# Ledger of designs, part 1: VH-VL binders against Probable carboxypeptidase X1 (CPXM1)

Scores and structures below are computed, not measured.

Target 1, 162 residues: Probable carboxypeptidase X1 (CPXM1), of Homo sapiens (Human) (q96sm3r113to274)
Amino acid sequence: TGCPPLGLESLRVSDSRLEASSSQSFGLGPHRGRLNIQSGLEDGDLYDGAWCAEEQDADPWFQVDAGHPTRFSGVITQGRNSVWRYDWVTSYKVQFSNDSRTWWGSRNHSSGMDAVFPANSDPETPVLNLLPEPQVARFIRLLPQTWLQGGAPCLRAEILAC
Positions, changes and structure headers below are counted from each chain's first letter, unless a header gives other numbers; antibody chains aren't numbered by Kabat.
ipSAE, averaged over its two directions, is called F for ESMFold2-Fast, E for ESMFold2 and O for OpenDDE. V2 adds 0.75 times the mean of E and O to 0.25 times the DockQ between the complexes of E and O.
Where letters were taken out, [cut] stands.
The coordinates of atoms that the task and the answers printed are left out; those that the model quotes come from them. Centres of patches stay.

## First folded at step 4 (VH-VL; framework fv_enfortumab)

Design p02 (from e09 with heavy chain S33R R105Y)
Fold by ESMFold2-Fast, scan of step 4:
Structure p02 (fold): chain C 162 residues (1-162), chain A 119 residues (1-119), chain B 107 residues (1-107)
Amino acid sequence: as target 1 above (162 residues)
Amino acid sequence: EVQLVESGGGLVQPGGSLRLSCAASGFTFSRYRMNWVRQAPGKGLEWVSYISSSSSYIYYADSVKGRFTISRDNAKNSLSLQMNSLRDEDTAVYYCARWGYSGYYFDYWGQGTTVTVSS
Amino acid sequence: DIQMTQSPSSVSASVGDRVTITCRASQGISSYLAWYQQKPGKAPKFLIYAASSLQSGVPSRFSGSGSGTDFTLTISSLQPEDFATYYCQQANSFPRTFGGGTKVEIK
């Protein structure tokens, strides 16, 4: 902690800097994976509140392009904001890249193996995970590992960066 | 399988009333946003009304506002449209339509029920 | 209200033909556009959402493109079962509005 949000929630990070392995629909695309984004009920349910991978996506990932080398220190996640369906990621891994082509994973400091971060247990409560070792990179990916049984891998996120 | 079955259409005089019903099956009705969409003879599609899964948000086309009332009964898996002060221009096939997983688009439609306002 | 204008209103085509249908919004709607197929006496069938995403079970000969105000539905090689009326629909705002429809008829 002590590092400011990168700007997913504030829209400082533009939609063009958000990518995903797949999306169930445009309204569940990576541009909807912003912390605290809402389903848009006051606007007649124009948007749903999350990024959600397609059901057949075997290796889902949500990617943020910081635009330049950035020191990533933490990740905040929420589940899907929706009045008619529940979905949330319960664990994920984190990867980094300088070129979006070669990736390295966040590792557990004690074991040296890939870190698996426990995530959400409801759609709205933010869960903060500090990275064991902050990494300098241009890109960061979140890779859902498990999610609500009977649901889909859906999330909203913010990235903490110094 | 997902099914939506409309009923309640018929012939009515101008100024009359009709109540349309839509029976849903094959999915958890209480989790889905629902709509009514109509189509006049030989014309295109016109959205009529929307209701959220909890009934907290309800919207109407300007052409029917104040005359039509949408409602749902989640315990009975049914959607309704109460139509009052009917006019010639309300003559149409009325479709019950579900918003799918994305929440924006009509992914399943009923067969439609015909409303004819005689003039 | 956002007005949706489709062209042409009708097109005569033969099996195997490439058919293109255009839809124009009176205001920017990003990619919040769907396409539906309707056969005579039947309810509409969902084809495409988010301008270019094919609904599960829809044949790959159907494709959508466009963003903002101008959108196109393409059928790359028309099949006998494709003779129908096609409608675009914007999902950017309430009220939801549809194009006037394009009837694809056999030559």
Scores: ipSAE 0.006, ipTM 0.500, lowest interface PAE 12.2, mean pLDDT 87

Design p05 (from e09 with heavy chain S53R R105H)
Fold by ESMFold2-Fast, scan of step 4:
Structure p05 (fold): chain C 162 residues (1-162), chain A 119 residues (1-119), chain B 107 residues (1-107)
Amino acid sequence: as target 1 above (162 residues)
Amino acid sequence: EVQLVESGGGLVQPGGSLRLSCAASGFTFSRYSMNWVRQAPGKGLEWVSYISRSSSYIYYADSVKGRFTISRDNAKNSLSLQMNSLRDEDTAVYYCARWGYSGYHFDYWGQGTTVTVSS
Amino acid sequence: DIQMTQSPSSVSASVGDRVTITCRASQGISSYLAWYQQKPGKAPKFLIYAASSLQSGVPSRFSGSGSGTDFTLTISSLQPEDFATYYCQQANSFPRTFGGGTKVEIK
């Protein structure tokens, strides 16, 4: 049943295959956006357990390169694992591409418009969203739409794919 | 120029105590987390203790937990390690080491101070 | 605790040789790995952080690669000043742990 994890948590997907629109610091870069990654136990300006976009990034995105055409079926997200602050994405959209230049969105059956997935409400509990229609593509992007009020768009993720 | 200068090492009997100090200069000490790292004669590096910028987070290697206490004085640009109940296996050169700004590495080290615990 | 296994423990090499040192973490550490060089009687000097980022002033013959659990330090053409002990260190979690070291010795 279903497609297995692509390999963000297991590190089967290398750091070089993860990209983002922006990052607050290297320690909050896309390579930190892996499901179940943990924060360092340092003061609050060091690296942490999530990818986090820059505060001024108006159109944040987190991207995974599967390396070849891949059937994407679902997304699992968590918020930021941190000992000094709370941040989590509360909704996101999903996009796909074969060339990282032309993108199409995951769509809602009823409206035919881009699907908006409800996401996290705490930093640790994984939230699974199955795509309404699995898509075959090389690249997948998560596009945070809303996040914790007063916080930043931060996430950890795993992709379900075969 | 960033400098870390350790002092307080010496010869002590098992069960004894020593206090190591590290004097920092050439940077804003209160902006960096600090560590002690040791190296036994002819052996590899072993992390001993960590203290965050504000002293809010303090961690120890299991081998020294309950016996060693790390502290810092940001007004005096100093780091300390109080070592109690010393054992033969604590014999080592003790380095004061600064954690790099982004949290990825020890970017500056002192020259070390030697602690010898002799039975 | 994350254990760092470094191999080989020693290597005998000549000037001009390519030297490869490996470091393996018992758990995934992403790219949170640093490499240090230590010469006899001296404190360690950091060479590489974030697995592959070379410190300013370190010669380009040094390079780091890897992510997750398997990492490599390469010296493409060994020079006389490179005879030293090299250590990897994970920066992902506490306690901070070092590899056992690799002594690069003159052949």
Scores: ipSAE 0.006, ipTM 0.511, lowest interface PAE 10.7, mean pLDDT 87

Design p06 (from e09 with heavy chain S102Y)
Fold by ESMFold2-Fast, scan of step 4:
Structure p06 (fold): chain C 162 residues (1-162), chain A 119 residues (1-119), chain B 107 residues (1-107)
Amino acid sequence: as target 1 above (162 residues)
Amino acid sequence: EVQLVESGGGLVQPGGSLRLSCAASGFTFSRYSMNWVRQAPGKGLEWVSYISSSSSYIYYADSVKGRFTISRDNAKNSLSLQMNSLRDEDTAVYYCARWGYYGYRFDYWGQGTTVTVSS
Amino acid sequence: DIQMTQSPSSVSASVGDRVTITCRASQGISSYLAWYQQKPGKAPKFLIYAASSLQSGVPSRFSGSGSGTDFTLTISSLQPEDFATYYCQQANSFPRTFGGGTKVEIK
């Protein structure tokens, strides 16, 4: 039995519990990195459906604070929802922390190296990655490693946890 | 033009039931989470219930949990609130409200429908 | 649940007055706070989001400030159309909670 969604899509996880290394604008901030969030097409707004790191951010990360020790079992990601631009993360690493200061990575059991999860190949299709070994921690970070060539690291996410 | 139109309010006796509806137009209803917010006569605003765009996530205020059921029909662009075991303290104007993802606020509200629970 | 406390519950003011309304959260909510205006017999109207960002079309005499637990809404020079009840709302967590409201009434 898998763990249920933590609550990014449902807004059970509050905006103040979402942080990022950087964002291109408020409308592309970490609070926009929720699974299935939609672009501003209906509103005529400049905001899109994703968190997007600033172009000069060489070490982007998207962080979720679960508020208490939580068993993280999986991650679901989508690309940027937009009618005029394509951006999606193609691979990422995952890190955990109990204090948001000291981090440890999800490991590939066979190699002993940090696990690199293959992610999206289009803006909308959700891609689920189950963690090789579920981790108990308060915080989880997604660290984009590669993304669409000529694009920016943008994502929407949900976390599976119990 | 975004519009939300509520209906189904009325006078009901304690213990009775009512079903509220909200008709949405002018936007892609299936993309937005929806809420019910109420206001008792002369009192403040109270959030009642939430439903996600796909109906996968549903939340209720403690005061109504177990008695009220929120639902939506994306094909008909409609939101509903089934209210059972109504109490005097449920007397209020009930608003249908859309959650806006730019700044996280209730960006559009209906005009409200009045529910009066009285003998 | 996060409790939102507004003060004052009412204020009597004249056109041209500066009016300040305070909202306090029982827990830190960063800047995830919105302000609404409600006129008698009408649905609430959204004014401010992210504690300090004005909704398009809202007059510049309205301003919001604060972060964490303490927030203020200021009307720098009250106009006749501003007599209404104002509500703060936290967008940090479920359940969504509103302040008790501040009625700005004619002196």
Scores: ipSAE 0.007, ipTM 0.528, lowest interface PAE 10.7, mean pLDDT 87

Design p07 (from e09 with heavy chain S102L)
Fold by ESMFold2-Fast, scan of step 4:
Structure p07 (fold): chain C 162 residues (1-162), chain A 119 residues (1-119), chain B 107 residues (1-107)
Amino acid sequence: as target 1 above (162 residues)
Amino acid sequence: EVQLVESGGGLVQPGGSLRLSCAASGFTFSRYSMNWVRQAPGKGLEWVSYISSSSSYIYYADSVKGRFTISRDNAKNSLSLQMNSLRDEDTAVYYCARWGYLGYRFDYWGQGTTVTVSS
Amino acid sequence: DIQMTQSPSSVSASVGDRVTITCRASQGISSYLAWYQQKPGKAPKFLIYAASSLQSGVPSRFSGSGSGTDFTLTISSLQPEDFATYYCQQANSFPRTFGGGTKVEIK
């Protein structure tokens, strides 16, 4: 039994509740990491359809503040929407926090290690990953582990929560 | 056919003012961000200023900030650059350039208009 | 600001030669790099965008490669019309910055 979308795509979650470890430019900032967001044609800040971490970022993360304790049950990701470039995350880890300072990871209960979720293989097709064990927390982070070779860690996301 | 045509260049004394214009045709001007790029005699290209399609975002190179003002009139398909307090270092050919958002490059350039700041 | 360094500043070449021009960014710019050609007395014309994507109508002897900080423009067999100055430009952030240019001169 799943939870409904938290509201990245619908804009119910405001831009101020989205943060990232880094961004290549303002137009590829965390506010652009919303499911189904599209590349723009007119914006000078390289407004494209994704959040993209800068190349030198060794530990990229994309963060959502739900504003209050929330039961996180799943994650949906897409790659970058762009007319001339392909970028997508191929695997990621998930972390949770109540204070944005102390984090715990979603774990594979078989191995006891952090769960690694297989993600996208193209820019547009949404990939759903249900968390093995839903977690109650205020914050959720997605941590790209691998991405398209020769590309950058870029994603669009929606969170399933109740 | 996309065309950008600059005008307004000339000879001015240091401390003087000059207004450049760029007439656009062959595309929907109101949907593209526009730029001014300059090139001093025998030197390379230097980006000068940017204006978004709706004029909501405007940026300047540090060398011209406070002295130059970029503006556009979407009803007339025109771009302008008001240049005040001109210095000898502002001597250059000034190009009007369209930002090709799809592909992140200056995809169309005007022929350029020459600005000479000298006594 | 992101600094773009081009090498060499000039090269003397003959028709039929392979010419290689390099461009280095002071910070990672992914593939947000364009190459322009400028002939004397003319405005620049763009050749390549996204580091390796050739503009429609540009001859296939031109090619671009690289990502991150190191980029290369190659002309596989130089033709008379290719004698010009070439510039790289990063499209990652403001201010937009250009390399210093590489002048390809007739030998």
Scores: ipSAE 0.005, ipTM 0.496, lowest interface PAE 13.2, mean pLDDT 86

Design p08 (from e09 with heavy chain S102R R105Y)
Fold by ESMFold2-Fast, scan of step 4:
Structure p08 (fold): chain C 162 residues (1-162), chain A 119 residues (1-119), chain B 107 residues (1-107)
Amino acid sequence: as target 1 above (162 residues)
Amino acid sequence: EVQLVESGGGLVQPGGSLRLSCAASGFTFSRYSMNWVRQAPGKGLEWVSYISSSSSYIYYADSVKGRFTISRDNAKNSLSLQMNSLRDEDTAVYYCARWGYRGYYFDYWGQGTTVTVSS
Amino acid sequence: DIQMTQSPSSVSASVGDRVTITCRASQGISSYLAWYQQKPGKAPKFLIYAASSLQSGVPSRFSGSGSGTDFTLTISSLQPEDFATYYCQQANSFPRTFGGGTKVEIK
């Protein structure tokens, strides 16, 4: 019904267009924050199924560069796919930018404050959040606000855009 | 009991080649990523090379890239390191080491095999 | 590459002493740090993973602490078998890197 997927899951969006405030390890970097990506099947694989911020990162963010002005309409998130650990983001905010330096947030139309989107409650079930008002911008950021108690902010995502 | 046994070390001249082997037992070898780690005389530990359980992912330290080749034979529970164009700075004890805990840590090590590159 | 700086390079101690070894990472590594013990002429032995978790079979006198960039290995009451060189290792990113080692030697 809305705009189609931007291309995180399909790899249409290249790894170089994904950035994050920090990463717990290379195998949990922003390139691993793609919807439906899976953990390695082998013990010793250097990757897991999510982007995860460092434990000490006070202001974590996951960023997508659409490459050109793009109409962002929604966000889909999952938690971490892992054989060893549970981690998922339970709420996040969304920000946009045209230059990756000046940011504005998605707003709740009724309150005028930054929208806080309820997110995941398990590692696998996708949760769709439609933006209250679609925004035209080049960059979109997801900013985890809360996550599983005792865990880390980890997510997999897809962006709905046209 | 997890056991790793290295062999193939020796004295070789600069520019020469040597092949190291590691025999694994006491665990399901085909489920674990394996590594080579070396230690020069009187120095610390240096990671050399990694191979995933199915050989899908292989990585090398910059100091050995293009000269060393890691391989494994899961049917024989064997890990190998082919070392070409050897240099004086490759002189070290070479350890075979297993990655446990999802590829984060070296949980078991072999006794090591000594490689000396000397003219 | 993440540089691991270990201090001191050596420490002289007696049986029963408390020994503390520190390890500093050049960038944040969360809790992805391991400690290894190496006795003369032997291979390293895995002691601690995830900064503070003891490997099965390792005596409780060994403990690890820290997160981010600063880490500590403590031996609460040194035993004769503990005289060895200790190494930290980061597991946050590729390539895996080790500290320079700390030799715990007899006074």
Scores: ipSAE 0.007, ipTM 0.511, lowest interface PAE 11.1, mean pLDDT 88

Design p10 (from e09 with heavy chain G103S R105Y)
Fold by ESMFold2-Fast, scan of step 4:
Structure p10 (fold): chain C 162 residues (1-162), chain A 119 residues (1-119), chain B 107 residues (1-107)
Amino acid sequence: as target 1 above (162 residues)
Amino acid sequence: EVQLVESGGGLVQPGGSLRLSCAASGFTFSRYSMNWVRQAPGKGLEWVSYISSSSSYIYYADSVKGRFTISRDNAKNSLSLQMNSLRDEDTAVYYCARWGYSSYYFDYWGQGTTVTVSS
Amino acid sequence: DIQMTQSPSSVSASVGDRVTITCRASQGISSYLAWYQQKPGKAPKFLIYAASSLQSGVPSRFSGSGSGTDFTLTISSLQPEDFATYYCQQANSFPRTFGGGTKVEIK
């Protein structure tokens, strides 16, 4: 059976449960990495519509704390909603943890290697990736592997979980 | 854990000035946009002013434009509101409020400081 | 600016009563609405966000519903500590605007 959205888009998952390896600015911090969030300029608050890692960040990651053991079944991503520029992640890996210190990756069951999920090709269209094998963990991380040429790793996300 | 403490309120005559301060603790102040919201005696809540985390963007309610100036000092975890040319209509409790939940809602408020403008 | 209208402006109720407060936006705001509780002499307290999501630590007797332009806050079984003024706030556009408040008074 499919799992419902965890609550990034609905704000059920609080800002304090979202973390990232780095952020270009506060207005592009992990709290802005919510599915369907819009550029803050349109709302008059200055924040843009995505989480974006710093340019120097060699190993970017976006993290969600579900608060308790949770069965993660899928990930939905979008690119950056912005009136200034285009940015989107084109592929990512997924990792899980129970303590935010030791991590294990989602694996391709045929090859046994880390699964690499193809992601976005435009800023707005949601792309769903079902995990090959649902995982029970407290934390989930998205690790951008590739992104728009000349751009930055930016995303909006929702997690499917139960 | 999150705490906002206002100070600087008082009694002034019309045309006078006051500077309000808000001391923040329990969170990374430099990462949050901050607001001033006021409430006149027996009336509802009115948003007054906004300042972004870096001070790059500042907005004011039409009723206070040109008279009030919002500022912040991230090194001291403090927010300020300089109020000039005060009018009787500015009499209110002034609250310092954080903009949380992806910049949608006022998730934490201070206890307020009272400003009374009267002849 | 989006105008927020609350009704009633006041309601008299007894402990154990079900109390319903309504909030109407002058234009569609989807589910970008919050509810705040304010007791006399105190700062507002954040109760509900995204129209129906309860803030941590808020009792389950509080619930919110609605989308678009019409919203309700319900207290299923009023307690002595619930006598307060309640405010709605829209977060769909800038500036953020509040309703006029609904005072829940002891009967």
Scores: ipSAE 0.007, ipTM 0.518, lowest interface PAE 10.2, mean pLDDT 87

Design p12 (from e09 with heavy chain G100L)
Fold by ESMFold2-Fast, scan of step 4:
Structure p12 (fold): chain C 162 residues (1-162), chain A 119 residues (1-119), chain B 107 residues (1-107)
Amino acid sequence: as target 1 above (162 residues)
Amino acid sequence: EVQLVESGGGLVQPGGSLRLSCAASGFTFSRYSMNWVRQAPGKGLEWVSYISSSSSYIYYADSVKGRFTISRDNAKNSLSLQMNSLRDEDTAVYYCARWLYSGYRFDYWGQGTTVTVSS
Amino acid sequence: DIQMTQSPSSVSASVGDRVTITCRASQGISSYLAWYQQKPGKAPKFLIYAASSLQSGVPSRFSGSGSGTDFTLTISSLQPEDFATYYCQQANSFPRTFGGGTKVEIK
């Protein structure tokens, strides 16, 4: 039925398996997009609790390489954990690939349109979205569609997969 | 190797019933959505029914709604199509087909089983 | 329902010819389009998925193009084993729909 976490939070998925379209800084790179990751605690810490796309990135995406064909069933997202700033994604789309070159999107069964998942409304509360139909693929991408007004597309994520 | 083998076709009178079966092997059946696609003699392909991997989503072509019922048994790696109130226009070869979401296509098909509805 | 219109219904060609088959969707389907080959008495075999991605093991003379509503399957140099009926299929929404087919036959 339900698939377990793939391993972003547990570090079972290595940093080299996480990619993104862009990042604002090293401390907001894709390796920081792990569910429940925390910001730095002291002044001058160079890392924060999220992946954040560069401000001018018009087509942001966060990508996970599962390493082999994997059944993706759901996505959990959080906003940015930060002592400095509020940012969170409010909606996103999901895409899949076997070769990171040919992509297909998660679709709504009844409408045939791309599924648009409502996401976060605060930085900390996890929001689970089950995919309308689980997909078998090697790669999964999250594509932020909307985010906090005046903010940037930032997220922490976990993927449910088996 | 991936194999899909249909059975249960035959000759039936209008208004009669048939149950088609599809035996799957060579892959993890419970992880794939399955379909029935038919082809009338000398005609093109027509999608008939879809069932998701968990059976949570089921869809039918308008031409068969209310008469046909798709089901699956993941423990036995089998797909079924119960066909009731058969009509002359249901005469066709019925294919069991696996749906591969990576690329959105029917990637494996069975050999087909022939259903003839004749008066 | 999304209607898929294929043209031509049939084409007569010789070995070595370039053959072009078109498929039009009644509404936008992005790249959610596959092409299948069917020989007499056999089940269909898929050739191309996502409008332009060639299946492993399918000869490079086959290619697909298009997005949205207009799609094309091209066979750059027809071989004897390519005489068959070809179908397009949209994967955008339910019900899944096929084109009417294009028979590629000997001239």
Scores: ipSAE 0.007, ipTM 0.497, lowest interface PAE 15.9, mean pLDDT 87

Design p13 (from e09 with heavy chain Y101F)
Fold by ESMFold2-Fast, scan of step 4:
Structure p13 (fold): chain C 162 residues (1-162), chain A 119 residues (1-119), chain B 107 residues (1-107)
Amino acid sequence: as target 1 above (162 residues)
Amino acid sequence: EVQLVESGGGLVQPGGSLRLSCAASGFTFSRYSMNWVRQAPGKGLEWVSYISSSSSYIYYADSVKGRFTISRDNAKNSLSLQMNSLRDEDTAVYYCARWGFSGYRFDYWGQGTTVTVSS
Amino acid sequence: DIQMTQSPSSVSASVGDRVTITCRASQGISSYLAWYQQKPGKAPKFLIYAASSLQSGVPSRFSGSGSGTDFTLTISSLQPEDFATYYCQQANSFPRTFGGGTKVEIK
């Protein structure tokens, strides 16, 4: 059994609990990184359907504050919903924290190294990744590792948690 | 020329109701999120409410939640704020404000309409 | 809620002076900060968005800087028309919150 959605898509998780290392524009800020959000909702076409890091951001991350210790079990991602271009993250790592200062990564059981999750191959199809071991923490970060060639790291997400 | 014109302010007793309106012109109203921002006499700016371009997302300041209702009519280029159970602390100039493209700022404001809640 | 602390509350200055106003967010807001000018009896007018981007038509003596939690508005050479109250506003999340304002007064 998986845990239910934490509430990015349902807006149960408020915009103030979403943060990112950078954003190309406010219309591509962390509050736009919600699963199934659509291009053109709010502020016309410049308010697009994803969070997108700035091109110069060498270490992009998307962060969710669950507000209290929470058991994180999985991550769902989509690419950017846009009428202008294609962007999607093709792989990412996951990190956890209790204080947003000290972080530990999700690990691969076979190698003991940080887990690298294969992500999207198109803008719309949601891809679920179950964490190898559910982790109890207050914060979760998604760290794009690779993305569409010629594009930018953009994603929409939902977190499975209980 | 972008214009926002508020109306509907006035003097009302505590517990009373008022409906504010904002008439928009000079831009494609249906493409922009809209806000109400107020300012009490001699005080600073306080954000009151937000409505997305499609009305799918609506947010309120905690101070007005449950008492105020924001709405819009895209066919008529109008924004409204229904204010119920008014309190003395709701006394303010109420501004209609457009949220600019990319959502960085309130790029256009109306002239404001004055609401006074007093016995 | 993200609280915006603005300082000073007021500053007395003369034409030609450099005026600096600061704004501090209670949590990180990246560059999602705007500055507004308000003259008595009038609606606010925006000056700067994205912390440092000057709006077309706003004089170049106005500049903004900062990112994360600490932001500054600078008027390099104060002019008579600049005597007004200035507000910062975070654009990162809901609820949208403003600083308490800084009144720039004639010395």
Scores: ipSAE 0.007, ipTM 0.517, lowest interface PAE 9.8, mean pLDDT 87

